# Designs tried in a protein design chat: VH-VL binders against q96p48r954to1139. Part 16

Target 1, 186 residues: q96p48r954to1139
Amino acid sequence: ASMGDTLSEQQLGDSDIPVIVYRCVDYITQCGLTSEGIYRKCGQTSKTQRLLESLRQDARSVHLKEGEQHVDDVSSALKRFLRDLPDGLFTRAQRLTWLEASEIEDEEEKVSRYRELLVRLPPVNRATVKALISHLYCVQCFSDTNQMNVHNLAIVFGPTLFQTDGQDYKAGRVVEDLINHYVVVF
Key: E = the ipSAE of ESMFold2; O = the ipSAE of OpenDDE; V2 = 0.75 times the mean of E and O plus 0.25 times the DockQ between their complexes.

## First folded at step 16 (VH-VL; framework fv_felzartamab)

Design bb1 (at its last look DockQ between E and O 0.04; V2 from the best seeds 0.00; counts 0 for: pae E 15.8 > 2, placed apart)
Fold by OpenDDE, look of step 16:
Structure bb1 (fold): chain C 186 residues (1-186), chain A 121 residues (1-121), chain B 107 residues (1-107)
Amino acid sequence: as target 1 above (186 residues)
Amino acid sequence: QVQLVESGGGLVQPGGSLRLSCAASGFTFSSYAMNWVRQAPGKGLEWVSYISGSGGFTYYADSVKGRFTISRDNSKNTLYLQMNSLRAEDTAVYYCARDSYDDSGWYFDYWGQGTLVTVSS
Amino acid sequence: DIELTQPPSVSVAPGQTARISCSGDNIGYKYVYWYQQKPGQAPVLVIYDDSDRPSGIPERFSGSNSGNTATLTISGTQAEDEADYYCQVWDSRDDYVFGGGTKLTVL
């Protein structure tokens, strides 16, 4: 697995969100929200790799349109991009604090803690987290169709975002909490 | 090589309890989710329960919810299934099965040989 | 709730091609997995992700999935292939779902 450049080194859009993330999220929102097993199913390795390379090279020039790309290739590219971030989406420095926050039993206190941690993230990371979690919130709204509820998404994105080789339940809990409490956290 | 060995099966009366164990070896146990799958005599396979690598996520078939508890001790490389309020229909060979996680699939790549649980008066 | 339907039995002569179907609504959009179980033994994964073979599984085993039917195909069936075969999918509501199983008899 190849490591990508830092999140802040990516081409950024107007909202400090990497264009690569925006392109993938936008495409999946348009074409993949009702796709069975979205983010669970993998795309074709070669196509995913090619797409990811193109996005990393110049995300602004990449054209993602319905019918041109398989949604699983795009979702796989996005997951791989996020997974391969050198410091992870939540940064190496803050990763443990996020995981620890998931252990807070009081929901109000936990939400407050997540808010604090979000403020501590670099602006690009914060914006990206918000965009991603917002997107995942939308995805789970179609769970009756795509079969990806909050738990399923958390299982997938926990390891992806926190770069864990195993199934660290805390990573999944963070993602689950952020999706479930999206409105009050962000 | 991956090896899973179930134990703890036996004869138990209806309403009784039994705890199954599955000893794992040949892989990093904590890195893999584990499952219990059972098979009634002469019948097909039925998924029973799932537990994540760290034990933070557990899921149960509706047929066993509230009665069975899946757990694991990663320091001992052991998976457990606590079965309470056992019923005749719980009679089956119980298999522990490793969950494959490759961002692609939700399936069982390795199985133990199973342990027989018989619930009978 | 998703339900997977398999024929209870399939018979094939040695050297012939065996086909075992697994039917379910829109199963073509899900990954299907196949397990082989010989009498008194544990199930063994023979196909994953519709058509991929685990290491050690003979090339005569193949899988396909389209529409409402997944199919396990055994070309050049051998006596040792006589077993029960189960298809399986994952569903967010029902978790892991198995077909009823198919007994393959090699005549």
Scores: ipSAE 0.018, ipTM 0.567, lowest interface PAE 6.2, mean pLDDT 92
Fold by ESMFold2, look of step 16:
Structure bb1 (fold): chain C 186 residues (1-186), chain A 121 residues (1-121), chain B 107 residues (1-107)
Amino acid sequence: as target 1 above (186 residues)
Amino acid sequence: QVQLVESGGGLVQPGGSLRLSCAASGFTFSSYAMNWVRQAPGKGLEWVSYISGSGGFTYYADSVKGRFTISRDNSKNTLYLQMNSLRAEDTAVYYCARDSYDDSGWYFDYWGQGTLVTVSS
Amino acid sequence: DIELTQPPSVSVAPGQTARISCSGDNIGYKYVYWYQQKPGQAPVLVIYDDSDRPSGIPERFSGSNSGNTATLTISGTQAEDEADYYCQVWDSRDDYVFGGGTKLTVL
């Protein structure tokens, strides 16, 4: 029914990841890893909105094809979906705790704290965080070509995932930490 | 090498308070979540409370919510359980247990020897 | 909400196979952990993730989990295996849930 509902109310795939997220991540993994400025550049507003509307209406029926969907339109649709979640990916209940964890100076303690927070997320949220961070790790592996290193991705996704106004450096640090420590955290 | 030693048990009147301690050694204490698990005489195991490695997350069984407080001091490698408003049904051996996590879930890989709490007139 | 049911006792002759069940609705979708507790002693983990043994646990201990039943199996049961055995799962709603325990006697 309503596409503005919580993450768990979205159409889900077999791994408890929203089909919207899977479709966008899969497409960008196949076609967009070498695209300069991926995730930093904005797609065309009208095309992005039309795509997002289609995905919200019935993500299972949407096929993303190279030549019909520009990578920047897909990346913009994914970012807008995540930013518009009513409770956010990390949930409003845990948002401040996640942000405070980024301030821990001891890396081993900080990683342990992130693992604790992850297991307390709802299953759909946890699976989605793992899938997204895994994808961003792959994106930064191509940073020599796409120009999107861990820091650049953190600047983009910090505000997007924590639904901030773009000035909260802690949100970016969480994202950067999760990407840098992906193997240990997940 | 991992050692967990509980202390602070004893006889207490209903409505009274008691604080349990668990001294940890042989591992990096702050990297592990810790639990209290209890066992009433002749009965099975019952989970009581959880605290994360940093101390930022705590959870309680419904039977103890509002009466018990779990805490830790990572500088002293010590886990605590503050028990208030004690009742006869809180009579049990209390175990300190080290939490272990993998992709599959949470479980207890090391246990202390326990400390007896008796709530009786 | 989740409840784990174990038989109160199981008896086996030395050298025979003991099987201790742990029943719960759809327990096969969860990972099951088993603890051994000898009288007057702390519990010891003997099986994790349904079927894996921690280091130092004899190979005669094994586990399985499917459908509504998980099973701890002890082949070639020895006198020192006489103990109480508890199954446990973790759940995001109920946290740590234990079965009621099974007393294994070796006659």
Scores: ipSAE 0.008, ipTM 0.463, lowest interface PAE 15.8, mean pLDDT 86
ESMFold2 (binder alone), look of step 16: mean pLDDT 92; pTM 0.944

Design q1 (at its last look DockQ between E and O 0.44; V2 from the best seeds 0.00; counts 0 for: pae E 8.6 > 2)
Fold by ESMFold2, look of step 16:
Structure q1 (fold): chain C 186 residues (1-186), chain A 121 residues (1-121), chain B 107 residues (1-107)
Amino acid sequence: as target 1 above (186 residues)
Amino acid sequence: QVQLVESGGGLVQPGGSLRLSCAASGFTFSSYAMNWVRQAPGKGLEWVSGIYGSGGFTYYADSVKGRFTISRDNSKNTLYLQMNSLRAEDTAVYYCARDSYDDSGWYFDYWGQGTLVTVSS
Amino acid sequence: DIELTQPPSVSVAPGQTARISCSGDNIGSKWVYWYQQKPGQAPVLVIYDDSDRPSGIPERFSGSNSGNTATLTISGTQAEDEADYYCQVWDSSDDYVFGGGTKLTVL
């Protein structure tokens, strides 16, 4: 039978990162960093759905191989997984606190506040945020070829991670801040 | 269902100022980024400015930066465009547009009917 | 900054297929959106994400995007399809970029 849909119900690796997340991030890191429009582009619906079903069923058994999976199908599966989390990556309970922190004018105070908020997340959520933001930092390092700078990634991942129905500048600001400051925050 | 109604257009001399409004209804206004897009008579569409949900982050086309200011009042479900130092090339119909995002991209899913701004001496 | 080029006009007989191109450097790496604007009216979204139709848009509207060209295709073109058509991308250097527009005439 399949695992459930919540983050804590997923198969976890040794570092408390869901295997679904690790599989997708690892594949994109290996094969997708120079792919133009990575994360902005959508994969084919049927291929993305089939991949996500396999990962939800038994993520440990899924091994992504170059030539078998299109990078946009993998990136779409990851975004869909994060979007569909019942409580969200940052949790509904803490969502407003994260969004309000993005409005702090003093940059050092804002970074300190993000560090405080991270320690209050459940361990699996915190490990997943760290892994994802570290990965997005790597993606933007190739922005000259893939066209996905920090701002573009934040526009995509803000709504995805905070599960909004549209663009939300505070959600995008949180993601942008975490990428820009990942060394000092994590 | 979704309704966007622009107002405040009119005739103004070069160097003058004008403030546009867009009244929104039929959706949770504060949850959506909003934009202004303009169209000069007989010409194509040109994006002007955008603003995120609670009125914080704003962005502008280079052609209007420093002269135009976008703002919103979420308690009144209203988007604004303050246009200063107007030039003849700012003559256009100005549309209010709602931003939309899915996991694949950004686009304008609803548009108002527009308000005409004429800059002429 | 990406620049989007559209032909200024396209003419088609009723019932025939109209193809409206939108050319840009490596536009295939971006998602393309198409808007229809009838005279005196606001634009209406007809294609999003290169090829998807909003509800209420007839199946005769389709889109494709690869390489340096995106194409809006209208099969079985009808008189009510007479309009200006604009392509649009989101571009990290320019935010929202529109093509110059194509006037479709059905003769």
Scores: ipSAE 0.007, ipTM 0.541, lowest interface PAE 8.6, mean pLDDT 85
Fold by OpenDDE, look of step 16:
Structure q1 (fold): chain C 186 residues (1-186), chain A 121 residues (1-121), chain B 107 residues (1-107)
Amino acid sequence: as target 1 above (186 residues)
Amino acid sequence: QVQLVESGGGLVQPGGSLRLSCAASGFTFSSYAMNWVRQAPGKGLEWVSGIYGSGGFTYYADSVKGRFTISRDNSKNTLYLQMNSLRAEDTAVYYCARDSYDDSGWYFDYWGQGTLVTVSS
Amino acid sequence: DIELTQPPSVSVAPGQTARISCSGDNIGSKWVYWYQQKPGQAPVLVIYDDSDRPSGIPERFSGSNSGNTATLTISGTQAEDEADYYCQVWDSSDDYVFGGGTKLTVL
């Protein structure tokens, strides 16, 4: 990985959240919560790529304004950023343990396990996961409008966040669990 | 290069069952969502079913819900479609189609040559 | 559910521009995809995200989408472009919708 490619090497804002993540999440929160298929619909490849490059170069200088960027370009940029993290959002070392946690049948035990695993994440990763899941929780609150319920979001973000060579459905389960249990996990 | 090869088509009576297979090569099969799309003779294209990941997420057109089951074996790079309670209107060429990974499966970037399923008494 | 309407057939002389429409309510708010299908062959993706071309697709193929109509345009149409063309969108959760298809005849 080149310099600046890891999550911790990004420009960080308040609460150790990368500015690139904050910019995208903030914009989508403002402009995209009621957008049909948000996060499932992809932006145009060229626009998404240009935006992502700009954000990676200097996220602090990028101003996302309503009407200037398509929400799907922004959402695609965010997904691609998360997908391309060298160590993944949940880190390569902890990835399997997260997936295994999804197989716990007892809900209380599962929630407890997720709490434990969150504490094990690096601070930037933990903060980013919390911010992202919080955002996704908000997105699903508008599922009647945007057609993106918890399950649909899990389908999208599972593969994105866990970067598995094979798309393990357990990845989606983890995301689904974290969204469903956001209040008690975080 | 990406290659998809369907098999398993044939003649079956109404109410019968048939299982289609799609052998994939030229890409990391497990990393892509896969779909079945069918085309009745002389008619247009109709999406049938899709599968994400290792099989945890499956979806079906209303016309086949409860009758068809999509599955996959990533170790064999193979996609399946179990078709039960077949009807005459299920007669079609069935195509295996790959979703674009980057686009989370909203269009079909590669197609097989299809396998013909004929449901007739 | 969105319905996509295509003209059943379009005819064009060689070298002329062919335009195939795909109409649907507020289709401009969705990404539209186009497929080419020649007789006895599988469909081939020719346009994605309204106007982007996959590698290997000639530049004479272009797409646009606004309002209630998406359009596939083939400039300088050639004999080999004679085929059926289908538009497609993602409508709702895992619901893929195709147009009825348009037979393009090169006269």
Scores: ipSAE 0.020, ipTM 0.589, lowest interface PAE 6.4, mean pLDDT 91
ESMFold2 (binder alone), look of step 16: mean pLDDT 92; pTM 0.932

Design q2 (at its last look DockQ between E and O 0.06; V2 from the best seeds 0.00; counts 0 for: pae E 9.5 > 2, placed apart)
Fold by ESMFold2, look of step 16:
Structure q2 (fold): chain C 186 residues (1-186), chain A 121 residues (1-121), chain B 107 residues (1-107)
Amino acid sequence: as target 1 above (186 residues)
Amino acid sequence: QVQLVESGGGLVQPGGSLRLSCAASGFTFSSYAMNWVRQAPGKGLEWVSGIWGSGGFTYYADSVKGRFTISRDNSKNTLYLQMNSLRAEDTAVYYCARDSYDDSGWYFDYWGQGTLVTVSS
Amino acid sequence: DIELTQPPSVSVAPGQTARISCSGDNIGSKWVYWYQQKPGQAPVLVIYDDSDRPSGIPERFSGSNSGNTATLTISGTQAEDEADYYCQVWDSSDDYVFGGGTKLTVL
């Protein structure tokens, strides 16, 4: 098997979550939930690139410590990792199906459709979606302080997760729906 | 061929109202956040207001909050700015600008030619 | 809460290197965007993400950002580069923030 940066080729933790995702999410959960504009602000180019390179080389050996990494550099590294996945988090095979599901008008039917689509994802992808959306749900719980409500997060993560060159309202709507319905969907 | 065409500018008295429009073509309008940016005569650029693709989130510079209302009609590919309680300081060319996002942040990749608003007694 | 300061004007001879600064407290922690505006025209994006060029922007345009200063550099400056140049950042408190602009004169 050739070396690559697909999701299935990442170092994985105990629950099939890539270590690079876990490291970034855990750090932001510990140090970044009250940071104004978290995920909307961008990190410095060189620092983000160096961090991402370290994580790609050996994520298990990278330990993020409070005060050593700026939260915006960590958030930018996570977003770039997700953006650069060759097949994407939702996979190219399912991408359009996810986007079409966002157009379902009946809320109960839409939630049921998302649950079915999650089951069809590869195990690593499904675990990563669950971990990421759980984290974003937690981020929006602090929106009075960090200014990142569900809509703000959806605008950032829609294009990032569906790998579009601009905003796609369907991609944002999928993310928004998953956060809003986190308890029922997951 | 992204095109943005502003209209609705003109002369208005202080305290008056005016509505600007921006007609968009050449791209999927509903997929992009849109913004108004203004430039007073002989001055620099100042961001005024923005609206996300769905229309579900709007935001404003402090100088216009409560007086201006941004909106969009995605079925007509049109962005609007309702300007109320106009002041002399609102005199400017108003540009319609398309927002762009990638992993680095937010910036304006396409601009219209602008429409002049003059607030004078 | 960030303010961006640009020199009001910069003059260079044709073929020389022009450097336009954009100063702000810890601006190196933000991504910087640069716009060119010729008289009577709309702004045009010339640099995004501190240093990247959009398609169609000449290679003589480059950018850097560190510490408290971002810089737009034009090497081999040509008469057609005479314009106003604005830096811009995005900030969660102030949203889009522009510098005051710099008039580049090519003599």
Scores: ipSAE 0.007, ipTM 0.569, lowest interface PAE 8.3, mean pLDDT 86
Fold by OpenDDE, look of step 16:
Structure q2 (fold): chain C 186 residues (1-186), chain A 121 residues (1-121), chain B 107 residues (1-107)
Amino acid sequence: as target 1 above (186 residues)
Amino acid sequence: QVQLVESGGGLVQPGGSLRLSCAASGFTFSSYAMNWVRQAPGKGLEWVSGIWGSGGFTYYADSVKGRFTISRDNSKNTLYLQMNSLRAEDTAVYYCARDSYDDSGWYFDYWGQGTLVTVSS
Amino acid sequence: DIELTQPPSVSVAPGQTARISCSGDNIGSKWVYWYQQKPGQAPVLVIYDDSDRPSGIPERFSGSNSGNTATLTISGTQAEDEADYYCQVWDSSDDYVFGGGTKLTVL
């Protein structure tokens, strides 16, 4: 895999989740859930870049061990990977429909719409979204410690996942909705 | 359209206190971090303080730590800056600025017109 | 903390290219942002992420960043471009650093 490859072209692990995503999520789950400002804080540029390059070259051969990698470098690598996806995590074709879904006022209707949209995603994308949102749900469970509640995570991941410049609040709203309704949406 | 309107500036004596407000409109206020940036007369821009959308994170420049307090009321779409123990060097136009994030870094994409704070005996 | 250094002033004739530098140790490893401030007005974002332009900013504005210097370039400079320009970076410690500003005069 190289920079610019699609999500489906990545090394895939079980359940169609890219190994690169799994490695990062797994490491952060183990070492970063109680880290203050996790995903808000950025890693060192050079370290993040090297890690991301290694993961893109061969994610299966990369060993992320506690004490060897700073959690912020790993989180930055994950965010950058997701941001740099050619079609984005929610695909270019479906991006606007996801954003529009966030404007649905009725919560039950909105949840139903998100379910429909998930089914429309390619299998790898769907699996990745589920894994990521599940992870973020876990992260926010420790918000008393890490200070990253659902809203804060949405601020970070909205632009990342929808490849926006941070000016479209709907992107964050989608992420917030998916985290808040994780149990019923997935 | 995004609008930010500062208020609360004025003349205050050294050691005094002042509270600035910034009224926001045209966007989901709670979804954005907000900042105060000041500019002394004839000088450059200086970041003062920032607060995340939920209010969970607050940050301050070293020059104002312990003296200034940033806060927000999302129900009123308003950002605040409580300034205590004011000094002459705090004299400046104070801008509220919306924070933007695109997974690359943080910057200010929208600014208010500012409110002047003058600290003088 | 990183310190950003800008020239105090730059002068350019109309139609010529203006270049405003922002120097800092290894600034090329950071994203640089540029703001335009006209007299009596609030700053306006003109470049983000080194070289990207917000909507509404003329194409004559461009940015680059490498090594120890970021540069704001205004090609075909117009009279309305006369303003103060500030570079800015963000530190992972949640610190925002501005350059000292550059006054661009269009002669």
Scores: ipSAE 0.186, ipTM 0.750, lowest interface PAE 3.1, mean pLDDT 93
ESMFold2 (binder alone), look of step 16: mean pLDDT 92; pTM 0.936
ESMFold2, look of step 18: ipSAE 0.006; ipTM 0.547
ESMFold2 (binder alone), look of step 18: mean pLDDT 92; pTM 0.937
OpenDDE, look of step 18: ipSAE 0.007; ipTM 0.564

Design q4 (at its last look DockQ between E and O 0.17; V2 from the best seeds 0.00; counts 0 for: pae E 10.3 > 2, placed apart)
Fold by OpenDDE, look of step 16:
Structure q4 (fold): chain C 186 residues (1-186), chain A 120 residues (1-120), chain B 107 residues (1-107)
Amino acid sequence: as target 1 above (186 residues)
Amino acid sequence: QVQLVESGGGLVQPGGSLRLSCAASGFTFSSYAMNWVRQAPGKGLEWVSGIYGSGGFTYYADSVKGRFTISRDNSKNTLYLQMNSLRAEDTAVYYCARDYDDSGWYFDYWGQGTLVTVSS
Amino acid sequence: DIELTQPPSVSVAPGQTARISCSGDNIGSKWVYWYQQKPGQAPVLVIYDDSDRPSGIPERFSGSNSGNTATLTISGTQAEDEADYYCQVWDSSDDYVFGGGTKLTVL
């Protein structure tokens, strides 16, 4: 895989999750859940870039070990990977429908809408979204330590996942909703 | 090309207020963390404040906490610094500086600065 | 909080190598950044992540960082390199820390 490749063109694991995503999420889960400002803080530019390049070349051959990689480099690599997806994680075709769903006032109706939209995603995208949101749900469970509550995570990942320039607050709302309603949506 | 243009500097009395602006162009403004760095006459550089996460996170040097407020208007590609309760030691050229990314480390682009003079 | 110490001034003859130090406790564990500032101008990034150069920065500029000292090295120093140089790190408290600056004079 290389920069510009679609999500489905990546090396995939058994659960249709790109290995690159799995490696990063797994490492952060093990080493970064209590890291202050996780996903908010940037990694080193050169190290993040090198790591991302390695993961894109052959994610299966990359073994992240505690102490060898800074969690912020790994988190930055993951964010950059997700940001650089050609169609974004939620696909270009469905992006607006996701954003519109965030405007539904009735919570039950909104949850139902998100379920419907998830079914419309390609299998790899759906699996990746589930894995990522599950991970973020876990991250926010340690918000007292890492200072990354649902809202903070949504601020970070909204623009990343929807490839916005940060001007559309609805992107963050979607991420926030998915984290808050993880159990019932997925 | 990336451009940052500061404005709003001037002479103000101690205890007074001033609002600085930084007009950004040549890049997706909302995608970058922005900062203010100041330099007193004949002195070194001092970080003042930063705004990250598309505006969701703000940080301040201890020397200005409670007195200064950083904000941004992404629709106008403009960074602001509201300075209240100004002191003589706040006298400096104030630079608008872009962070390489959205959450810290270093400044890859700087404006030419605007002078703030606090004097009775 | 980390404190960064730079020599106030360094002088070199044209063509010689200039070395500007930036000292701080365990600074080698942090990424160091360097800025050049000429009189009446804004700072310009010349080194990031200890030793990487931004596009447009001459190859004669290099950086290193280990132990308690980071160093900016300018090989074959030219008259145009006369300026103030500042080292900088990012603190864990989301604070940017600058050195006091070094005036480089090209004799």
Scores: ipSAE 0.027, ipTM 0.638, lowest interface PAE 4.9, mean pLDDT 92
Fold by ESMFold2, look of step 16:
Structure q4 (fold): chain C 186 residues (1-186), chain A 120 residues (1-120), chain B 107 residues (1-107)
Amino acid sequence: as target 1 above (186 residues)
Amino acid sequence: QVQLVESGGGLVQPGGSLRLSCAASGFTFSSYAMNWVRQAPGKGLEWVSGIYGSGGFTYYADSVKGRFTISRDNSKNTLYLQMNSLRAEDTAVYYCARDYDDSGWYFDYWGQGTLVTVSS
Amino acid sequence: DIELTQPPSVSVAPGQTARISCSGDNIGSKWVYWYQQKPGQAPVLVIYDDSDRPSGIPERFSGSNSGNTATLTISGTQAEDEADYYCQVWDSSDDYVFGGGTKLTVL
């Protein structure tokens, strides 16, 4: 199986999302939704790196089982995978357009713009954004237990998904907007 | 370049109140979470409180919950710490600190600190 | 709740290697950050994400983290490196947690 650098070069599942993303999201959904600080806490460096290397080598052969992987190792591996994508999840071509959309003051216009931008993403990217934001929406549903509300998740995933160095407030705003408006955007 | 300047420290009696300020410059203040970290004389660093860029989420160390209130005014590029019901154990230099990438993991810039002394 | 333990002091001759440990239960599962603080000054970040060096920090500063111990290493230690050093992690129950600090003496 292809270890691939870009998102579309990854092993893909039936729903057009990379198996590496599906494996991590599914594991966190099953085992990690009530874990305090999920996605903000880091995993063990060596375990995270080993897991990520295994997933990059052959994601289909990796089976995550409760008790065998710490949830923070899995969440860290997923974040690292997304941060390291050569073209990014939102693609370099569309990055500025996504960030500019976050500045639209009218909420209905902003939501409409996000829907338009989603259609323009490559199919694999669009499916992956939907799967990830759907998952983060689920994570924030447990925020009274895991302490990760929409804003906290946006702080973590803004830089991760837009591959910023924390210099662009808009990256967090896009993620926050997509989670807050999940039902109407997707 | 990033600059953080604390002010408002001084001598107060136990049970008193004091308000600290941190003037920020050289960056888009509203885009960064901000924190207070204190250091008692001759002792180590202790995190006190944090606030996210929008001001919509605040969090506190257990030792100050209910007595201290962190806030920010993004129009003035200023971070605040309202300190009530002060105790001798609150005596410390208080530093203003900025989070690196808005994730809340660590502090990339620190102010010079302002001294708070709680003594009768 | 994680507690970080550092030795109170470390002494090293100029030009030798200093190692400052930071011990905590399963600290290898966390990102570790290191700060240098000279007397009367604010802390300065010297290592982030276990082993990465901010711009402007000399190459002689390095870090590692595995198991229950993170280590700040200063190779070719210079007199100007004499300072207090603090390790720090983030934890979901305590947020930012600092070690007790290590006074590095260069003699």
Scores: ipSAE 0.007, ipTM 0.513, lowest interface PAE 10.3, mean pLDDT 86
ESMFold2 (binder alone), look of step 16: mean pLDDT 92; pTM 0.937

